VH-VL binders against f1rd40r3617to3795. Designs and how they scored, part 14

Target 1, 179 residues: f1rd40r3617to3795
Amino acid sequence: FNISVQSGYEAISQELCVVTCLKDLTSVVDIKTSSRPAMIGSLTDGSTETFWESGDEDKNKTKSITISCVKGINASYVSVHVDNSRDIGNKVTSMIFLCGKAVEDLCRIKQIDLDSRHMGWVTSELPGGDHHVIKIELKGPENTLRVRQVKVLGWKEGESIKIAGQISASVAQQKNCEA

## First folded at step 7 (VH-VL; framework fv_dusigitumab)

Design k20
Fold by ESMFold2-Fast, scan of step 7:
Structure k20 (fold): chain C 179 residues (1-179), chain A 119 residues (1-119), chain B 111 residues (1-111)
Amino acid sequence: as target 1 above (179 residues)
Amino acid sequence: QVQLVQSGAEVKKPGASVKVSCKASGYTFTDYDINWVRQATGQGLEWMGWMNPYSGETYYAQKFQGRVTMTRNTSISTAYMELSSLRSEDTAVYYCAREGWDYNYFDYWGQGTTVTVSS
Amino acid sequence: QSVLTQPPSVSAAPGQKVTISCSGSSSNIGDNYVSWYQQLPGTAPKLLIYDNNRRPSGIPDRFSGSKSGTSATLGITGLQTGDEADYYCGTWDSSLSAGYVFGGGTKLTVL
């Protein structure tokens, strides 16, 4: 893809048509959980064999994973791995995705309901703009819930016009980069 | 601007009940849990329980189970804490406090309501 | 109810540094976020530190928090007379019945 330098107006128009290349931002975002912060490392270790399990102190409170983007980091997609087939006593049957500029100013993006046998990634596209906080609220029939992995895809400020190629199906498949 | 404004001081006799109110403003009342904390004169902070203003769900510390009731009225953004069968040992300042988005801290506190139990 | 252990009092001169410890167990500090609250005489408590080491807007950077294992520490540098207060740590306890627990409080005297 080439951006013409012949006309300033045409160059600006072409910038808006370029697909933003997505990067795995999971290692550079700040992740918090509603309980059991000692287990947060299990969410980002690259393995679906380990898990974060909410604590008993979360009973009757919202169980959640909160992702905070540091300066210059913009999230486009968030993916959550749930394995209800293995985690029979800790099933997640619903996820609510919220985002906003600050924790006190979050808007609901969508709710995704999972079947009792769900196994795999659950992906939410995030709206464009300045999002510094993403919250994932988790619901299920048991007192404690398990999540096995979290991935955040997006871009660093100043890199929105670069292209990187095809995105992995196991993480996110809603947008693709073109050469 | 977030504010929690509590009702005024109360003087009660042993065996009576007291109901303290906590009026919230400056935020969506149903989005944040309200906790109640008390402090006897010269003593530390003691957690009593929480109330979810969206669902009405409550959880009480074991020490207060059977004597405390936490409720709310969403139409006026007000939380209530009622303590029954009052004893002299219940003489304390009672605070309402908003639970932060992270669930693990109390970010805004009411000014406190002094409850004195004496014969 | 589990109670967190704090020293009952600490003292230092203006401009000095002081640290206040808070000791718990694996079911409270070990597996949960720690907060610190400042209570000036005759006033309601005020949030000083949340999520182990974060400051709310308006809290000076001379206040800091840390957590290691089952213990947490509040640090105050550049002490001022206006810092005379009671300081409380707090966290959730995940043992049998979920509940929030506070430390016994530490009275800071600025001489």
Scores: ipSAE 0.021, ipTM 0.601, lowest interface PAE 8.2, mean pLDDT 82

Design k21
Fold by ESMFold2-Fast, scan of step 7:
Structure k21 (fold): chain C 179 residues (1-179), chain A 119 residues (1-119), chain B 111 residues (1-111)
Amino acid sequence: as target 1 above (179 residues)
Amino acid sequence: QVQLVQSGAEVKKPGASVKVSCKASGYTFTDYDINWVRQATGQGLEWMGWMNPYSGNTYYAQKFQGRVTMTRNTSISTAYMELSSLRSEDTAVYYCAREGWDYDYFDYWGQGTTVTVSS
Amino acid sequence: QSVLTQPPSVSAAPGQKVTISCSGSSSNIGDNYVSWYQQLPGTAPKLLIYDNNKRPSGIPDRFSGSKSGTSATLGITGLQTGDEADYYCGTWDSSLSAGYVFGGGTKLTVL
C-alpha cells in the first residue's frame, strides 16, 4: 500500500486493486475546515491547480480538514493532495489522521511526515467499524498552510458484501487514541 | 458522560479579584479547549476567551486583556478563570464551556457561577 | 452591543413554525460556521445547532439551521411549550482579532 501517491486517484486504484471497486464519496460527505470555509470548494473541484489556504487568525488552534459521513456511507480511504514544491511559503510537513464515531471521540490512525519538496497524494487507510468522522490535522513551519485536493473512497449501504469483507479484513484493527 | 462542574457563588467588593473553577469529567481534559462566557442579569452572552489545557496557551477577548487570566491543573482536570480589578458591571453569571474539537462551537457548558460585585 | 443582530422576540402558537434570523458581516457569519444555543430560564445554554445546519445527539429534527451569505436562520417546527427559551446565534469574528461573538438573543414565546 502506498502512503503517498504522485498521480492521484488512478495511481491509488492501481496499487490496491480492491480500491477500483469503491465509490468516490467526496461529493456526498460533508467537509469542514478549521478556517476559511469559503475555500472548501477548492478541495473538491477535481483540480490540483486550486487550493485551500488556512487562516492566520487561528494561530493557536489546530489547522484541520474534517470529513463527516452520514448514515449509510462508510469511508475506507482518505487521500489529500499537497504540493510543497509550489507552495513554498505554505508547506505541510506533517499530517495526523484521526477517526471516530463523533468529533468528540476521535482516535489517531497514523501520522505521516512529508518532506519539504513533497508533491502528490497522501493516503490513509481507515479502520473498520463505526467511524463517521475523519479528521486530518495539518502541521507546517509557516503560519498558513495549503492543501490542494481531498478524496474519500468507500461504500454505500447496499454495496457488495464481498467488497466490504475484503476491505474489512485488511483494516480490521482500530488504532488507540494518542491523547 | 461529559460534565463540567463549577465552583459556587461569590460576592466581592470593587477592586477585588475572583477565581472561578471548572472541573471536567467524562473525557480527556487535555483534548478540548475551554472557553469562558459571561452573562449579566437580563443580558446576552459575552465571550471572554479560550484556554488550551494541553499547552496552557490562552487567547483573551480584547475587552478583558490585562485583567483576566485563564489557567488549568491537568492532574485534577480543572480549569480556572481569574478576573481582577472587579467593577459593579462585572456582576454576572460566568460559564465555562468545552469547545467541540476545532469546530468553534460550545458543546458542553458548566452550570454557571454567579459573581456579585457590590460595595 | 452585539455585532450579530437577532430580533429581540418572536412568538407563535403550539404546533406552528417559527424562524429566528441572525445577521452579521463577511468577517463573522460570511467567513465562519454558525452555531445556535438554547437557554431555558435559569439554566446554562445548550448547543442546538453547529456547523450552520448540524444537530448534536439528542436534538430533535424539529430544529434546523441554515446560512446564506452573511445571515443565518434557526427554524423550529411543531412548536411546544417546552421550546420557550432565549435563543442565541454565535460565530467567530476575524475582523478585529479572532474572537467568538454572540447575537443579542431572541426570546421565544409559545402562546
Scores: ipSAE 0.007, ipTM 0.554, lowest interface PAE 8.6, mean pLDDT 82

Design k22
Fold by ESMFold2-Fast, scan of step 7:
Structure k22 (fold): chain C 179 residues (1-179), chain A 119 residues (1-119), chain B 111 residues (1-111)
Amino acid sequence: as target 1 above (179 residues)
Amino acid sequence: QVQLVQSGAEVKKPGASVKVSCKASGYTFTDYDINWVRQATGQGLEWMGWMNPYSGYTYYAQKFQGRVTMTRNTSISTAYMELSSLRSEDTAVYYCAREGWDYNYFDYWGQGTTVTVSS
Amino acid sequence: QSVLTQPPSVSAAPGQKVTISCSGSSSNIGDNYVSWYQQLPGTAPKLLIYDNNKRPSGIPDRFSGSKSGTSATLGITGLQTGDEADYYCGTWDSSLSTGYVFGGGTKLTVL
């Protein structure tokens, strides 16, 4: 999985081929942060030089980024850019990815622990189906944390690729809390 | 489905303590923070603090620091708010409220507990 | 007393529209999400709007919210007698750490 502005550009129609028709949906999803919503634009501006920094008011609450998909929008991957090598006082050392149809259906997809000098994208594949809410919980040793970029890849209804659902089926099968 | 049920009305003398309970049902108690909000008769809403039912972590409004204690018992899905050194100004309805999963609003409220401090 | 400023009262006839304002500062409304709560006489508050403009399940679409700069607005269309209540805005205040602040409340009378 390679996160870039052109990654959803290519398409393969044959059933025996890998699907590359995923689109960058970041501009059409609703993004909410646990604090400092005025900085959300820094997460979606296409630059890893800007950042969202959680507020002091978060303190001991779980810092999070929540992505909500409007009708007709289907997310298959979420990627988060962290630069602990530059953000020494605001490190992210753990991420938990959750998703579901609604709050009561949120299921943990994975937890990724990050090296104290991590720099780069952290990606979670999402299970197929009716997942309208994706929550990314962030942990670190400092009171405030920094995230530099968020990207959402997927497809829009009417542009759905038949094989795209198959490539995420294995992730969906790993989660029992959906049933 | 989701319900918060609070203990009954209390009448206390100045200097006493009161402990209000809030029993949660219809959801996983440890997944949502509980906030406490009070309202004096004919007055507005005043936030007192929040408690994380999983960790037990608490955070109190500066005004109540040193007088309020928020606790929970996870085996019975019940949150508690104890206010000590009661004054006549503490006469109010006390509400527990569940904070939404994204921490910025109170989606379900208890029915309220009237606390009257009189001498 | 309140950190957020609301008009103390507003009134309109059944079927009309009304707006309730909530004014704050950059440390509260300007930097945080706004919620609105409805309190019917003798009852606990009920969440009406969250995240500036979203409705919980069961809240009719005649209720709407918006936020611009350091101010928020609750809009109610097609007023019904059952809408008579006190309405409160609320938000986190960054200058008070994790402190949540409410507006002073607005009493809506449906004449």
Scores: ipSAE 0.310, ipTM 0.735, lowest interface PAE 3.9, mean pLDDT 84

Design k23
Fold by ESMFold2-Fast, scan of step 7:
Structure k23 (fold): chain C 179 residues (1-179), chain A 119 residues (1-119), chain B 111 residues (1-111)
Amino acid sequence: as target 1 above (179 residues)
Amino acid sequence: QVQLVQSGAEVKKPGASVKVSCKASGYTFTDYDINWVRQATGQGLEWMGWMNPYSGSTYYAQKFQGRVTMTRNTSISTAYMELSSLRSEDTAVYYCAREAWDYNYFDYWGQGTTVTVSS
Amino acid sequence: QSVLTQPPSVSAAPGQKVTISCSGSSSNIGDNYVSWYQQLPGTAPKLLIYDNNKRPSGIPDRFSGSKSGTSATLGITGLQTGDEADYYCGTWDSSLSAGYVFGGGTKLTVL
């Protein structure tokens, strides 16, 4: 990951605080795709030289990547690598992030529009809670779309680092996504 | 309820063509892709290809490319699989199967159509 | 040859447990969802497990699935004579010869 990311626990005590390092949780979350080869390995192999492709030209199907976190996993950010400069015929021009407690109960977090030559990571912050279902819907002008990599950043329950000194930090909060 | 009902058994001579039908009911036909799978007597399952009933797009297994054609008629919710240049090795039960929307598995299967290629 | 390897047969007595393995590669089982299909004699296949470990409505919980790396396993507990069938694993293959692939099938005999 090109961006150095750290998070903290909000101090409930004025005296001491706890900082958690965000970890790559991509190997321990459940990832599903709308593609007939699901190509999960291409999305999670740590390489942007491989790609996931949405597959067929069925306009009735939403092209998507769905991430499900199990109990004890706290996802804070999801990052998706798009390379429209190399994937000229498979461009992603819009990405919609949704979240919820179950696939049947998702609400939109945000939409990010990408320029026609976008190359790099697209990152969305996630509402708090450790039972997230995160869906990424992909839009583009072409029949098939490509994504190069997915990462999920967060922490496992019980994993924390006590910081030296009195640094202000935030405890993870459970929030609803925006309706 | 969801049903896929296939056409009846066929007996063909080598070199002929066969066209098997698969009529869907109980759901919106254009919302789910149809796959075709065959099984020779006493043998395993062999995937042949898929057809998208909304777009008409198809993808065929390499073994069948040039001999298979998959089509549909949306007005009667029916999928078709035509196999040409039949050989004795094409003797099999041919199944249509509906592909689930999200999970790339076959949730409903037709009852099968026996095709016998014999002289 | 089958792309996915299953044992050709397995047998056990009523009430026992069996497991059926399905071995592939990174481009098929490693990268994709695994499904299991049950075929009773003289009938069409029926979906038994999808998405590696999920059961459709109507399938009892004595059937279970799992996936680890490039292998998948179907587990059946409390065997009944009505479980005699051929069992097939299936998945998509992400290679350049992409398509859906089935295992060779496993005949389960309950005796």
Scores: ipSAE 0.249, ipTM 0.705, lowest interface PAE 4.2, mean pLDDT 83

Design k24
Fold by ESMFold2-Fast, scan of step 7:
Structure k24 (fold): chain C 179 residues (1-179), chain A 119 residues (1-119), chain B 111 residues (1-111)
Amino acid sequence: as target 1 above (179 residues)
Amino acid sequence: QVQLVQSGAEVKKPGASVKVSCKASGYTFTDYDINWVRQATGQGLEWMGWMNPYSGDTWYAQKFQGRVTMTRNTSISTAYMELSSLRSEDTAVYYCAREGWDYNYFDYWGQGTTVTVSS
Amino acid sequence: QSVLTQPPSVSAAPGQKVTISCSGSSSNIGDNYVSWYQQLPGTAPKLLIYDNNKRPSGIPDRFSGSKSGTSATLGITGLQTGDEADYYCGTWDSSLSAGYVFGGGTKLTVL
């Protein structure tokens, strides 16, 4: 696998260890949105000029993007591109990352609050431990929100390359979930 | 084990109101929206609205707007649906249903509450 | 009338395959995920298919779903007498004043 990085990706720790090469897995994961699935292609087309916009039918429901990894696919990082400077009527001001092995067994990874003029990638490192479902909950002041791009980095079983180096402590250890 | 248990059958006169309860167990009540669906005599399934048990937010189908109220009591994990100004055409089985964790589908249903409106 | 159109009935013999169609518009099936519900006589509906083609745990692989454009299809193979039920498609509708909408239901008879 080749390594691809984007702005906002976290640095590795100082502990010396074997590092797995990361690959862009966006095309091989299953992506679901809380509404308007016909627009999902805009999230993975490689362009930040197009967007997914949530529907009015989910007015007070949590808007979300859910990523499901099929067998043999392991996600390490997820990145979401938000452009509040252009999408002034559809701003994303908070983003909550959750992950788990099953749809009903999700633990919060982190919450990131976004500047009202935010433009760029928002990245979350995922804990080790074979998480198969990643949910990104989106919040903002308007009924509809816009997201421009999603990227998933990780590895496929049987195709990973190991490089001597340093790894994050969160990758080396299984993290306990917190409600 | 996820379960939704509804209150028993009701017989009401035209113009009265009915309040149906739906007690949830086996999961965190505030994590999943509750929807209400009815099935009138000789008809199919008809969606009435949803209620978010964490926030208390609701959205009602236009047909029921002004007559329906959906509430909850989080301390006993119970959702309620009250329908007022009852008419004969409100005779139906009323179901509560849990909306899946990512919305869009109803994964668990209550057993139903028969409401009969007769003079 | 129902917003989503289903045939009112379908019948087949044990062991055969049957398909049930569900037709809508761009504001409902076209823009949203489709679910299918099975209602056995005298019982509450049960989720059979969600997200167009996914099965909940405990639903046998004889049941399948698909969606193309503004239409969805439920497929049942290896029909059993215990499959006699009413089947409903359902989805969110993005048009003003809608919400969640169901098909009119299809009664499956296994003879």
Scores: ipSAE 0.337, ipTM 0.736, lowest interface PAE 3.9, mean pLDDT 85

Design k25
Fold by ESMFold2-Fast, scan of step 7:
Structure k25 (fold): chain C 179 residues (1-179), chain A 119 residues (1-119), chain B 111 residues (1-111)
Amino acid sequence: as target 1 above (179 residues)
Amino acid sequence: QVQLVQSGAEVKKPGASVKVSCKASGYTFTDYDINWVRQATGQGLEWMGWMNPYSGDTFYAQKFQGRVTMTRNTSISTAYMELSSLRSEDTAVYYCAREGWDYNYFDYWGQGTTVTVSS
Amino acid sequence: QSVLTQPPSVSAAPGQKVTISCSGSSSNIGDNYVSWYQQLPGTAPKLLIYDNNKRPSGIPDRFSGSKSGTSATLGITGLQTGDEADYYCGTWDSSLDAGYVFGGGTKLTVL
C-alpha cells in the first residue's frame, strides 16, 4: 500500500482498466464435429486454405459443429468462415446457432442464410449469461459441406483484477513513491 | 426421465419374422436417432442400423440388408425393428438405443428383447 | 472377429487400478470419437464414457477415458465389487457403407 500513489491520476488509470476486451478463446474451448473429427484441426489452424468436410457416413443426419466452454471461460461471439466460391460442391447455405447450459437444453439464437457465392466470416453474437455449449447446425444442397475456420471470442474470469494491479504498480514506480 | 421400453420376449420358428418395438418417453421422440444393437448369448454387441424418427430415413449394417426393416410411429413415440427369414444364429437379445444429441454415442438403452429361434 | 480389439479379460483386487485397451484403425478410432459402455450381468449396456474422455452425469470420476492415434483406453481406479461387468468400446467407422463398430468386450473380474 502507498498513499501518495492514490491520486486522481491513479483513479483515472484504474477506471480505464475496468473495460473488458474480447479475446480469442478458440484454443481453450472444446470443439466437436458431427463427423470426421480428425479434420477439426483445419478449423482452428488460423488458415482459410484448409477445411473440415462432413462425412458421407452422416447420411441424412444434421451436420454440426459444437463448442463447449469450460468453467471460467465466457464466449460472447462465434465466427465461422465459409467459402462457397471455392467449395462449389460442398456449399453451406444456412447456419442455425443454438446455445445453452447443456446439449439437452439448447435454445435457438438465430438462423443466418448465406448466398451461393458467400466468402467470408459469419458471426453470431451469443446471449449473456450461463451458456456452456454452442451448437452450429449447417445446411447445404449437397451430401457433404465444408467449413474453413471457426473462432470463439469472449473473456476469461479474473483477468481484469490482474490488469488493475499492474497499472497501480506502474504509477508507484513513475512517482518514485515508497511502499 | 428418458426411458426406452421394449416389447416382451419372442419365440419363433426358423424362417419366421419378428417385430420388436421400442417405446420412447421423457423427450421429443423425433429429435434423436434410434439405433438397434443385438447380442447373442455369451457374445459381444453387434450394431444393426439406425432410424431417423423425424424423416423415417434408415441405414442398415451390410450383414442385415435385405432382412431388416426399421420403422416408427410418431403418434405413439414408438420405434420398430423387424427381422425376417430367422435362423438359429439370430437368437439374441435385441436392444434399441438413443443416439446422443450431438451424435457418436448411445446415451439411453432399452431393457432388451430376447428373441429365441428354435424348432 | 470384432473390428476393434480389446483384451478378453482383466482382473484386480478391490481398491486397485485397471486399464482396458481398445485398438482399431484410421477409419474408426483414428477418425472418430470413442465411447465406452458398461454391461452388468443380466442388464442392458450403460454409457460410461463418450467423446473419448467425457463422463455422463452420474458416472464417478474414477472412470476415465483417453485416445491416442488409433487406440483408446478406459481407466478405472478404486475398484469396487460392483464394477464386475463387461466393458465395450465403440465408435463410428468412416469407410463408405460402414456403421457403428464395437470392440469384442473385456470381462472385468474383481477378485
Scores: ipSAE 0.135, ipTM 0.673, lowest interface PAE 5.2, mean pLDDT 83

Design k26
Fold by ESMFold2-Fast, scan of step 7:
Structure k26 (fold): chain C 179 residues (1-179), chain A 119 residues (1-119), chain B 111 residues (1-111)
Amino acid sequence: as target 1 above (179 residues)
Amino acid sequence: QVQLVQSGAEVKKPGASVKVSCKASGYTFTDYDINWVRQATGQGLEWMGWMNPYSGDTHYAQKFQGRVTMTRNTSISTAYMELSSLRSEDTAVYYCAREDWDYNYFDYWGQGTTVTVSS
Amino acid sequence: QSVLTQPPSVSAAPGQKVTISCSGSSSNIGDNYVSWYQQLPGTAPKLLIYDNNKRPSGIPDRFSGSKSGTSATLGITGLQTGDEADYYCGTWDSSLSAGYVFGGGTKLTVL
């Protein structure tokens, strides 16, 4: 799945048995970071020339970006822009995506390992069903790391046909279950 | 319900060590960092450090580096803070506090343990 | 010596409004979320405000927080006798000696 910063996408699948139109929901979700929240605006400004950089206070803690969806907002995909080629001292080498109904009930969706020269969007499809919180855990070899953009795609209540499928079962698990 | 229950008051002589315990209940102990904060009589709050109960990793305030050790026993959901080479200036109430999920603030506090250092 | 500056005391009558300031720098308040803790006499501190302006469950809406630049403010309206306490601001410091820092505390007296 290839994401343009300025557009939504239409998804059609026989496996999903529905048609949906994806919208950019980034401006209507709540975004928190593990440190330096004053830099959150750099993640959503539409530019990959600015960045959020984690703080020294969380060097031995999990660095993360947490996305909370308000009522009526359904996220289908989350995308994170990383530029290890420019951010040589602040590389992101692994991302772990989690989701759930609340921050204390998150279940791991997947882990994506990034090349040491990675530049571009890293996208995770989110499981269907009742989930309101997405957490992206970030790992790298240095004390701090940089992320340049975050984008959330999905739909608003009343504006699309529901996606049908078996995916929703994966979000019913507690945080301590390992995928 | 989340609770942090600390060990009882201690009276120590200068040069001794004290080990304070903090027993957690009502949540998954390994999911939240434990911080230690002290307060001398009539004084403000002073942060001492944090301990990650899953990994055992710690970070101590520079003032206490070399004298403080923070550990845990995951089988009994208990955090420990040991302070060595005690001085009269270490007389204080010592608190354990749970850090929230996103590492921003302290959402639950223990009741405190009074440590008195006197000759 | 505290890293964050608070007034040592404030006072007002029941039903009045008070504000308590907390001043820091770019590496602490400027870069991070601010929390406020209430300490009633003889008790442990209790979380009163988190993420600059949010209230935990059970904290009445008389308590509010705000942050602008390198300063934060705690507001209390409709003062009650039970509000007599010490109030502390707190935040992480992003400098090389990174750690959690508290304000010196403000004693609130309600007549």
Scores: ipSAE 0.037, ipTM 0.649, lowest interface PAE 7.2, mean pLDDT 84

Design k27
Fold by ESMFold2-Fast, scan of step 7:
Structure k27 (fold): chain C 179 residues (1-179), chain A 119 residues (1-119), chain B 111 residues (1-111)
Amino acid sequence: as target 1 above (179 residues)
Amino acid sequence: QVQLVQSGAEVKKPGASVKVSCKASGYTFTDYDINWVRQATGQGLEWMGWMNPYSGDTYYAQKFQGRVTMTRNTSISTAYMELSSLRSEDTAVYYCARDSWDYNYFDYWGQGTTVTVSS
Amino acid sequence: QSVLTQPPSVSAAPGQKVTISCSGSSSNIGDNYVSWYQQLPGTAPKLLIYDNNKRPSGIPDRFSGSKSGTSATLGITGLQTGDEADYYCGTWDSSLSAGYVFGGGTKLTVL
């Protein structure tokens, strides 16, 4: 019932000179897919051997994964695992990240194009501020595509650990964090 | 304020075609797919297909394949559904309905257009 | 042919509780989100529940939804005369070329 913070990730801010300990929030956010919601568990099971595959009912519609944060939960990074080298008939060649306060006012923040043989995590830093919805639009050459894992990193208000004094590009790295 | 406004009632003879319009307002027309659903008198809802107003792509239920055509005119934010080779069993109220942002449900519906097919 | 099965009617007194079932298969309810639509006499359907159990803005908490396996349920508590309507469940069907499917509808009478 309680969220236990025993491990997390550090992000270093050039603007604020702050190191923030990030938590894995994947289990406490709502994740929705454009189709085949029964397969959502494959995205969060901790295994890159399982996958979510979009349905044929998505033909000519945008395939997407949408993450909704409850009040007090703030996402800083979203990571998506794609394996085009194994999923040759279900490749993801482009990802568009959007975020906003509600699904009706999403703003595009980043587009990442993937190599046709991409294998591994694709990570997007999210803009600071008040946002409750993150949408990842997925594009590929086939009717269906596969995503193997999703991870959301961020903080819960009142439980963040901040350390000032270090300047660097923003990088997410695993660290032990305590409330 | 999202609104879908449909054309008025039609009376047709068997073998004719009917074209129903659905004018959208209060949102960006090309951002949401339009579905068509019909309901015969005293019967349940029956899905006919969807049309993507940005691309013009369509998908029709198997029962209507070959008889239905769904189109749009983006300059006037209007969707159209044309049903040909009308039969008495096509007598129904025809609704347009907007897909949700994630395509999983219909969040706004038109008021309906009554089509009566009689000899 | 209605792919999803609902009881044709249900009735109860004001203030009572009713539940309306919707039964499908693995390719529809089992694999997809379920929505519920309310149709008052002489009007177009209106979205009542989406994503199995969520309410749009303006829908009171007397209305609730749930899904288990290949079945979904709509619950209505504190029945009011204004709740008399036809209620339809709906979902996408993952079978090739099936598209969106509705239940046969349930007529609610508040006696």
Scores: ipSAE 0.017, ipTM 0.606, lowest interface PAE 8.1, mean pLDDT 83

